# Designs tried in a protein design chat: VHH binders against FAS1 domain-containing protein YDR262W. Part 20

Target 1, 246 residues: FAS1 domain-containing protein YDR262W, of Saccharomyces cerevisiae (q12331)
Amino acid sequence: KNVVNLITFKDSNGKLHKRLAPEEIPPRLHNSQVNSYPLGYKGMRDFSRPAVNLDDILGTQQRKQQEFLAELSPLSLESKLSLVNEVQIFASYVRNDVETYNKVSDPNEDLIIIAPTNRAVSQLTLKPWQFPNNIDKLESDGATEKELDTAIQENISKFVRSHIVVYNDDKNSYKKVSPGCTLLQSIDFTESKKSDSETGGDILLKKEGEVYYVASSRDEKFHAVESIENGSNGVILMVDFTLVGP
Below, E stands for the ipSAE of ESMFold2; O stands for the ipSAE of ESMFold2 at other seeds; V2 stands for 0.75 times the mean of E and O plus 0.25 times the DockQ between their complexes.

## First folded at step 9 (VHH; framework vhh_7xy4_2)

Design q3 (from z1 with R30S N31D G105K; at its last look DockQ between E and O 0.56; V2 from the best seeds 0.68)
Fold by ESMFold2 at other seeds, look of step 10:
Structure q3 (fold): chain B 246 residues (1-246), chain A 121 residues (1-121)
Amino acid sequence: as target 1 above (246 residues)
Amino acid sequence: QLQLVESGGGLVQPGGSLRLSCAASGFTFSDYAMAWVRQPHGKGLEYIATISGSGDSTYYSDSVKGRFTISRDNAKNTLYLQMNSLKPEDTAMYYCAVDTRYWYKDKFDHKGQGTQVTVSS
């Protein structure tokens, strides 16, 4: 039946880690099955949609130049995450969240992934599975294994979803605050939002000179983006900090 | 090769104090959260304190909170544990560890040889 896959990653100290992968999604066997089967459920990207353009989101450069660079990437963000060694701990958390993993693999999504480095995660006092639900306290209070697993999954999913933006240019998924500074909504912010009267986002993106910066909207402590990986369905901004922490 | 060397353990009376040190080498010390863990005789490892890579954030188990203080000096690649108001229950081997528990069931694979702390009357 289903193939059980192990997720393997190596931290910055060279240690290998393994975990069970999510269940694979079966191929779709509907409509044009003889020819469309090799493409599976992912399909081809709708090229009438422009690629994610950070300078257009910021209002700082002409779109055509940035669209050309983004459209040259042959690889999805799923593939790009698997190739960027510096973010493999975060990538492993993304693979653990099936809904998010499916978005990262979907050629018709447009995502901005703010990927913390292995160092950014390794230096945290508590790892993403430990907060905001206090797992140590739940365990000492006699929580069942299922209660612990649920709380841990909530912690990891919230961490992952706080670092990923679904860009939607025909919906207001972002708000330009000023030239070169834009407020973004993470998946976690969007799923937790109760009304439009809440803040317009939880992530700030800005450009000063030729350098991009990211901050949580709550503390506005900007960190330089260390590298940018362009994929077919979005961009990865590598950062030396986490947008949420203990 | 990664190395962690604990020191400062010993015999102390209840209510006393000790300061443990851990010299680290073979890795970029400030990139990692560090932990003190202890092992009472015949028992498993107990996770008692952690500190962020920068040293700005700490966490303590309830068993030591308010009595123990974790700190680090990144210029000297050294981790510390100040232990005050010691109790017989604090008797254990104390280990310095690199906190690599990225998943709930991950093992603690990077710890030193330990330093014995014995609290008796």
Scores: ipSAE 0.731, ipTM 0.898, lowest interface PAE 0.8, mean pLDDT 81
Fold by ESMFold2, look of step 10:
Structure q3 (fold): chain B 246 residues (1-246), chain A 121 residues (1-121)
Amino acid sequence: as target 1 above (246 residues)
Amino acid sequence: QLQLVESGGGLVQPGGSLRLSCAASGFTFSDYAMAWVRQPHGKGLEYIATISGSGDSTYYSDSVKGRFTISRDNAKNTLYLQMNSLKPEDTAMYYCAVDTRYWYKDKFDHKGQGTQVTVSS
């Protein structure tokens, strides 16, 4: 069966809209049982793709716990984001960035989402739509509504993409620094780098004991991951800070 | 349930100083950035200063930068505005607000009744 879903999102002016959601299939769904249209579209996860495993990314050897959690979750990261009350502001920004939302909903992507809590966003002196483009200055300089909408969307997209890593098995998205500590590249970092040979990163992931920590590579100030949500196409690491700010 | 109470306004000479206070209750004060906004008589609201939930980061409009200082005491659930070198143009009703503008056209979630500041010779 193919399913057509609508999602709610806010445009850069805060107005609510609906758009067509990308199709997704739970990991346990057999391919032959879902195609009901003659030339219909369907999406499913390639069963040969392993689940995202944080211990593999970190170079630690505690795989069994991570594998167990991933095997028990039939829900996509899109579904998980919509259900985690503590990150709903961030989730709304993700839905506003169509390209990122498509990745979050795609069963054949693998993502690490570092999701700031509502508290982390609410504390910011400027909200994600206000930086790095200075919206107040653009307004005072007489920017058109189109120019403002573009600048606001760029701000929100940059914020969202600074918190999301596309995990890639050919390892151009991360660099292990040492056992238990890995440098990651956000989507924003990869879109900003000069060439594919660039090896830096903007996010540090660390494990000490059984606790995971995240920092910006810029300040290396580690914050404990508050909770982990496993989905069919990746993981959500909930944190009480933002990786970028004013 | 959520309440914001401004105080400390009054009449002051040009070049003088005032300190405004805002007592907050009914919400977790330190979770939110706070703002001061003013409304001159017959004019629209002007955002003048904001401070992060922790108090470590601030923003000021150009009209008050260098003259006003926003601060907060999270143990007392209180927001402050130190206003120095006051000008007649600073005459307005001053309000504190919780900065819940998560989207461009969002409004203040809550603000109090305000406190009047009048700067005249």
Scores: ipSAE 0.721, ipTM 0.887, lowest interface PAE 0.8, mean pLDDT 82
ESMFold2, look of step 9: ipSAE 0.705; ipTM 0.883
ESMFold2 (binder alone), look of step 9: mean pLDDT 81; pTM 0.823
ESMFold2 at other seeds, look of step 9: ipSAE 0.696; ipTM 0.874
ESMFold2 (binder alone), look of step 10: mean pLDDT 81; pTM 0.821

Design q4 (from z2 with R30S; at its last look DockQ between E and O 0.62; V2 from the best seeds 0.72)
Fold by ESMFold2 at other seeds, look of step 9:
Structure q4 (fold): chain B 246 residues (1-246), chain A 121 residues (1-121)
Amino acid sequence: as target 1 above (246 residues)
Amino acid sequence: QLQLVESGGGLVQPGGSLRLSCAASGFTFSDYAMAWVRQPHGKGLEYIATISGSGDSTYYSDSVKGRFTISRDNAKNTLYLQMNSLKPEDTAMYYCAVDTRYWYGDKLDHKGQGTQVTVSS
């Protein structure tokens, strides 16, 4: 179903490893206003469906709904992620998760991607492949290479899916919980038992003045959104922190 | 360009202590997690401690947990390793490194020349 290449590399101890090589995936043709390409993947977006509107989600600036809709980009979020130099580490993790990669390039999805910067990932004590499954312990306990690869893939997928919201205005992907503050449900939150046992979400979105802020619901420490990229199937909010960590 | 200079190694008796330092330059120190990595003679590299860019979080291998303490001073661009209760098996070359292991098995590309620690009677 999906094309994923493996590459072989040698670590500092001479041990051979394999990893997914998203950079080896054939280019996707994307529709744009500058270049009109036929779509050969997932078909055309239904343009009657409104674009993601952060002010609608927050219940702020209701007069601007039409303006935000008019800013829909012809490029998919997959294309937009590949163009933002400051999030290339996160973008590489997204390409590693085949299901998420398919959503990011799908014109029939609407996504909110909270993309941590390269700095946000680089400063982590453990990198996304190392948690929550303890890879060092699995290796020392004699886990097979397949068991290690599975645990690593689960770690990376959980990290990626904790930063992405599937937004559908006709489905309950968010709720307003206080003035100017809305809870969102990441893909990871939706796929866990937490959504059945508690109402709410794992991501807080807030607007103060003209600036958007994001926090994990765990600590409620808000960080300013550094930039917003609009794509044909959603928006990217760049942040200088990670929503989950070691 | 990027430069990491370790110091503080030497000969010490079992049960003794040493404090290693690493002076960093040529990059934004606080943007990166840092690691101490050791290599016993004729053996592979072992990541023994890491610390987040801010210094708020640490991680230790089981071989050193409880005996070693990693810390950093971002104002001085300096990484530290306090080593207590030293054992002969701690004998190794100790490297200061930028932790750029974004993928499992990534090579250690950003390390210093190392400082030798020898623990013997």
Scores: ipSAE 0.776, ipTM 0.918, lowest interface PAE 0.7, mean pLDDT 82
Fold by ESMFold2, look of step 9:
Structure q4 (fold): chain B 246 residues (1-246), chain A 121 residues (1-121)
Amino acid sequence: as target 1 above (246 residues)
Amino acid sequence: QLQLVESGGGLVQPGGSLRLSCAASGFTFSDYAMAWVRQPHGKGLEYIATISGSGDSTYYSDSVKGRFTISRDNAKNTLYLQMNSLKPEDTAMYYCAVDTRYWYGDKLDHKGQGTQVTVSS
């Protein structure tokens, strides 16, 4: 059988697109099945768990009001991403990576999403589907549609996973450099390293005054976080740049 | 109302040079990567060069790399293409476009009317 299973979706401009359908995932338990319905299920999370707090991640003094508001949020990060108009291009890429989408929707995860704005994506010389695999070259070299779709999906997934951090207290997953400055590991970084005991990271987070800043660890060029959205399972930091590019 | 107006095309001998310009209006020019796209007679569109919103990054197809230079002046809302060492196979209609190809297979919906470049003896 050589039938390609495609699904259709709309991009941020309302245009319809096709991509390879992922293999069917077995139905989750009721908690997993209701993961996409946060309004009716805000009691599904263990309320004894503290919300993600940026000051804890940075090792700075805690602001109790921020923690209180985050713990009261009824909406998952998936829902928050869908509502923030300024990041809808990035949100559309997240929806195409099934593994990441499941994490973003999961009330038992705690995530930091560094979401590039529509402007940050629109100004890129190459769009996230075009790098790091060179799609133009693959096409000119006669790659099959399946080979192209695989390379494109790898590009999109790598872009998305480079912007999302799974938060935990595991000292192997992040390293506080100093009070107010922490080195983080994106999902892409953790998936690419050879050993779970390897240290380091690809993202720097710092706070100066009341403003948070993000940089790639590669160039250490800090950009101010434009806004912060708190969700039931983490936080979204909106930024005017991309952590990876062509 | 978004507008893109190309100019600078013409008839050139092989080995010659031309400089194309594109005047942009009706949108925030510096927020978008821009592209030059060409269409040889009876053929599809070919993306040949792109430039980031800031102008700091460029990309070229193999067919033009080393011969063409894309640039932009964000203060004048103008995109440029310097074409050197022109060959007969560069003969095409050349279009300025906003690069909104956020997904593979996205179709060009923002281009100008084009300017003809003809390279012949």
Scores: ipSAE 0.739, ipTM 0.899, lowest interface PAE 0.8, mean pLDDT 81
ESMFold2 (binder alone), look of step 9: mean pLDDT 81; pTM 0.813

Design q5 (from z1 with R30S N31D S57R; at its last look DockQ between E and O 0.43; V2 from the best seeds 0.63)
Fold by ESMFold2, look of step 9:
Parts: sequence; C-alpha cells; structure tokens
Structure q5 (fold): chain B 246 residues (1-246), chain A 121 residues (1-121)
Amino acid sequence: as target 1 above (246 residues)
Amino acid sequence: QLQLVESGGGLVQPGGSLRLSCAASGFTFSDYAMAWVRQPHGKGLEYIATISGSGDRTYYSDSVKGRFTISRDNAKNTLYLQMNSLKPEDTAMYYCAVDTRYWYGDKFDHKGQGTQVTVSS
C-alpha cells in the first residue's frame, strides 16, 4: 500500500505539477502558532510610511501597477505568506523561528522575503533541519535532546534568515552595484558579520526587461522571480531555488 | 496515484555487485529528492543514500559510502542504486522512497514494496 494523495497545482510559471497533498505533509504544532507577541502589537501600519519599491532599490524605471497594489493591500506579509500554497513548507519554517516570525507579523517593519517554493525545498538532499549542523552525527555522538533541539532550531533559523531582508530607512540594508543590480543583506548575513566590519551582502537582486532575478552573491547564478506578492509591510519574491543548501 | 516499483534484487556472493532500479509514476519525479533505505530481517529501517531532484547532489550513509552509488534518470522517471563490494551485512529488503522528511522525526512514509538483496555463499 504505497497509494498516497497527490494533487495537481500550477506554479508561478503556469507549469502544472503533481505533489503530495497537504495531508501527506506532516503538520507541525509550534508555540509560535499562538498569538504570543511580546508587546501585543495590534496597531495598523502608518500609511505615511512608503511601500517597498523594488525599482527604487534597483535604480530602474518604476512599475506603477505594483506601487498601486502595495498601497491598497490590507494584508501583512504574515497573512500573505500563510495564504500562498506554493510556499507553505517555507512558511512553516518561518513560524518556527519566533524572532523572524515577530518581524514578519510587525506592521512597522518592511521586509523583502525571498520565499523558496515547496518544489525548491522538496528537491534538497538535506532538508533545512539537517544542515549546517550535522544532526545525524550529533545524535550518534550522544547529544542530549536539548542539544539536538538547539542545533535543529539553529539550522532552521539560519535557513529562514538567509532568505529575508529587513528593508527599513537604514540604507545599510542594500547597496546598488549598478542600475538594475543591487546587493542585499539577509538577516543571517547581518547577524554573521560580527567577525568583520564587512559592508557587502549575500543576495543579488537584478532586473532585466520586465523580469526580476535573484542569486546568491557566492555563485551569482541568477534565477527568475516566479511571482511577487505585495503586503502591507513588504514584498514576497517567490523563487524555485534556495539561497543556501547542502 | 503515486507508485514506486523496485527491482534488481537477488542472491549474490560477497564481493559481488548488483544494480537496483526504481520505476516512479503518479507524481512529478524531478520535483523531489529520492532515497534508498533498507531493512534487514527483523530490524529497523536504515538510511542508505539520497539524491536531489535534479540529480546534482548526493548524500550517503557511512556504511555504504564508497561502495554504493545513487543516480537517477529524470527522463525515464527511474532511480538507481549501484551496489559494489557487497558484504553479508548488506542483506536486506531495499526500498526506494520519496524524501519528504521536512521536519526532524519524520519517517520515509512513501516507499515501494521493496526488492530483496541477499549476500551469501
């Protein structure tokens, strides 16, 4: 009996796929799935705060339709991320990282989320909980449950934080390389640069024609952004690859 | 309807070789990392190897590293395991599986029916 429920879905490029139904993907219950925000943020976003504009970040011609949709969006990135079926595995990892989830839920943050699709995660030889800490080795070396939980949480958090950029009034969050190409700093990059006063970045964002592209700064292999979701506190760029991996 | 069918098992002498195949259908094969796992009689499942959806990354358990090679042909929807330098402790039922272990503690729930490999004189 290896009969499982598969469903057909359309990716952002219109290609049809069959994948495991959501009921075949084990559900996770996290303490972050409750409304436990430290300060109980219930306020609305200050409408005078400008929306994230990818063309301004890139130094390219504005696309006015995107600006209009962002101005009228009633939904936060937390809501948008939870509703986009193609990124639900990544969204579950975000909810597991309480610090990052708090930022995604905060109406006074501005974020760029580079969200890998379910396909992008499903292709990995090691899933985000398995690297960079080698969980199998830790277990065979006799690690306690607490040590394993800490290492797993660190792995998931590093994966999540490598895909999210905090874009506020602080101009250190990005550096224009040329018109149409900008170097960004993920949360993970910002946290990791404590060893050097490095001012670079780990993510490249590029626009060629009407299409946006993303690459790791390490390999500079650009992948097309498959769709863009605008929320009240930023944007989600959906990609069919992961910025970090085994 | 997802289906995985393993083949290529059999009886082989120590030091010999076998090549296992797994025919996949009912899902988009290239979207998923695939794995080989084995179960010796009366024992639990043992992870052997994993290959990425595109086939450009592989990972092996220490017990088979250097002796076994995982590969895939996405045009034929087929997963392979080349087993060389076989030892009696490699005797087991071998399964191919879709690697859907997105969280710690997840199991290989999507396996075929298996193919028996017996290494004995």
Scores: ipSAE 0.718, ipTM 0.892, lowest interface PAE 0.9, mean pLDDT 82
Fold by ESMFold2 at other seeds, look of step 9:
Structure q5 (fold): chain B 246 residues (1-246), chain A 121 residues (1-121)
Amino acid sequence: as target 1 above (246 residues)
Amino acid sequence: QLQLVESGGGLVQPGGSLRLSCAASGFTFSDYAMAWVRQPHGKGLEYIATISGSGDRTYYSDSVKGRFTISRDNAKNTLYLQMNSLKPEDTAMYYCAVDTRYWYGDKFDHKGQGTQVTVSS
């Protein structure tokens, strides 16, 4: 019985793993008009839009911005994710969520990706496919192969979408709490809220001195951002923890 | 190169206790969640307990919850399983594993030779 489509990938430690194959949209399922760049867009960015600037999001260092343009990289976040070895487990989960991966590849979507390191994932007691749907319990309760595949896909998608913010300065993509501290909404938070009028958030971003910190709004336990990768359509903040866990 | 060596198994009466140990070498122990897995004779593998790299989080299957305690000593690269209130259905070969199951269907590799636990009257 071939209940799971698996492909092999290599993590940052050189260890080979298998994952669920992406569920692809069939070719030419859409008519001649495309909506929001289906299946892997690699076009030119609208350069009239400023690059994501963490200091603007935080409300810090405003006096310097009168003279400086925001940084812009020629490589997309899709390219940057594939090149950062320290986050390859997370990157593989992102590729498994086709809708989110299309955003990562889209030059007209601006994203903040809070990317957990391979260590952050490896040390979890349950891996992202195992929660919040309890896969062990579903198996024990006699769930069908299709029910299991759906629950696993939902788990991975929620994990991925909890770590990615669609930046939009004219929508409720973030809320400044104080100078140097901002509340952000992940894709998962945005998709879960009852109405668009909800103004909370699930991610805190803070700057102290020259170091950026990230926390879940749930526990407010800040962790230093280990490195920052700027891409043409946003930024990757590498962290040694996960924003959601078992 | 990577090695896991289990010990502490044996024969015990129902209601008794055992403590299993697993000596780990050849990798950065604290970077990985660790697991205990058991295999009753003639049956499939069961993941029964998992502990985070730092040791601050644990997960237990329903079959052992409340009776077994997983722990680790990162200074000694050692994983433990304290087994209390043992039942005949706990009889199995017990394996220590690095939890590298990043995807559904991944198998544990890096398990040791195992240690037998037999619970009978």
Scores: ipSAE 0.675, ipTM 0.864, lowest interface PAE 0.9, mean pLDDT 81
ESMFold2 (binder alone), look of step 9: mean pLDDT 81; pTM 0.826

Design q6 (from z1 with R30S S54E; at its last look DockQ between E and O 0.48; V2 from the best seeds 0.67)
Fold by ESMFold2 at other seeds, look of step 9:
Structure q6 (fold): chain B 246 residues (1-246), chain A 121 residues (1-121)
Amino acid sequence: as target 1 above (246 residues)
Amino acid sequence: QLQLVESGGGLVQPGGSLRLSCAASGFTFSNYAMAWVRQPHGKGLEYIATISGEGDSTYYSDSVKGRFTISRDNAKNTLYLQMNSLKPEDTAMYYCAVDTRYWYGDKFDHKGQGTQVTVSS
């Protein structure tokens, strides 16, 4: 679905690097290019699947969520990410990770995206391409251009995948810790675990009153969710911090 | 309009100290990581230090770690660099920058005229 090519460029110090070719960033599909779905060309989800319900995940009363379900958006999370001005930097990183972009665009997935704001990224001492692989050190150690580009892509993908949860019906992707508090597994956590029997998670989701909170499970420092965007294939929780950092 | 004005440079002997300042205006200062970069005569730009928008995290290049301290005062929209144990190798034009390098290969945004630091006997 996505065709992405890297182009080579030289920085101000004469080093050669690769980046996304601007003209190769995938365009949005037009109706004429969409394969048939049950509801025609809109890309609507399979309505037999339960929508993502944060109160079910948290173990709170479902009656208050009936208003939420009646207002489900027809737009995919991919479309919603591109429209929310406050998360445009994160959205650009998502588009750079083909595997993740495919999930975000898939009408039959259910995702929870914890999207850091532009401020959350802009204030970091190192940007997501710079960690956890130390790019400066790799350059000084004589890494090849291919090794360097691979390390940068790993950094960006790890950052993106640490902020996205795939809901599954087997309930293996999350575990209730207490009423109103649930431990979630990001895509990155799931891909890094050593076996399917490995338990735990890297993200905490909590509701206190009418406000949702998110924390890394490692420090348990909760931050309020600033807004929630509903999409056809999940939800976006906008937060003013990053779940992983330098 | 984004503006950065550096000051505090000068001539100093090896082992000496200087404190650089950078007055920022035209943007929400606390939203951005800020950096000091330098350019020795006839050489490329060298990153030396970065501080988070909140001021709670710092990162230093190996060439200055332990000798230089970056700090900020978000109430005054001012960035600082305390330079101790100065060496001749620290001689350069010093620039304040907003760190908007969201992608590999991006350049620092909107540096001022810089302030010259010369370390010589």
Scores: ipSAE 0.727, ipTM 0.888, lowest interface PAE 0.9, mean pLDDT 81
Fold by ESMFold2, look of step 9:
Structure q6 (fold): chain B 246 residues (1-246), chain A 121 residues (1-121)
Amino acid sequence: as target 1 above (246 residues)
Amino acid sequence: QLQLVESGGGLVQPGGSLRLSCAASGFTFSNYAMAWVRQPHGKGLEYIATISGEGDSTYYSDSVKGRFTISRDNAKNTLYLQMNSLKPEDTAMYYCAVDTRYWYGDKFDHKGQGTQVTVSS
């Protein structure tokens, strides 16, 4: 039945431990921060803002008012990411990208997070810190530690930002491709586009029957969303693949 | 209990071939990229090859690319390394490992006891 999956980490005292993976909490080299903000994380949400609704993005039938209110979650996406065991490796990368982590923690943002599972990351031949900048080659070419740190941070940030969409009501962030299929722009796509007039996106979202699917726009290979976590400032779509890879 | 057991090493002449095997147990084998790592006597570990959990992608170091082939059989929980055109510099202890290097500076801490490969006349 259940097979024990282990990873090694150092704690805040330098002691080595083994923990479960991929469905184990990602390695942590320090004690977690215990400092928290009054009345929740970084202030209060503007209560006039509606929750992110995937069916609105796809143009499907709106749910009844009772179901709308039931979708409003009291927990932020930051809290939800920390609680979903199956995505803890990805969550650790998100926490490392300060700009993105600030958005995930912000009650006045609205995000769609396409979170690869621990399995999706663990099975990659190269881990997110290793691409697209080739870190091994940079080391062999004599790159300084500062150059290596910069290249590694660029790799991690690009991986994280390729999986997160900032939802807004204007048409710049999404485009309907066909009935029930919408093209989304990740943060990485938005930051990389050549001009404000560039149309398109890097993420496809569709619904067939009662199941949601996600694909990269590059290969259009759709994968079923395995679960959906609703938060106060958006949604998490758990998937068993990565939108970018080696 | 996670276990990795390497086998198939031995003495081979330059230009020869060997096939290494690694029996895995105690974890969901197909969920993880697997690697072959080698350690020449008195030297550090050298990464040489990885294969994705489903076996559909591979990556090789430049030192072995074109000569070595990594493969896996998920039904048998077994990892393989076919080594062709062996050179004296391939002499090392060869380890099978779970690739858990999620961060820069992480080590291959989940490896077996190794199997010795010696290439000499």
Scores: ipSAE 0.725, ipTM 0.886, lowest interface PAE 0.8, mean pLDDT 81
ESMFold2 (binder alone), look of step 9: mean pLDDT 82; pTM 0.829

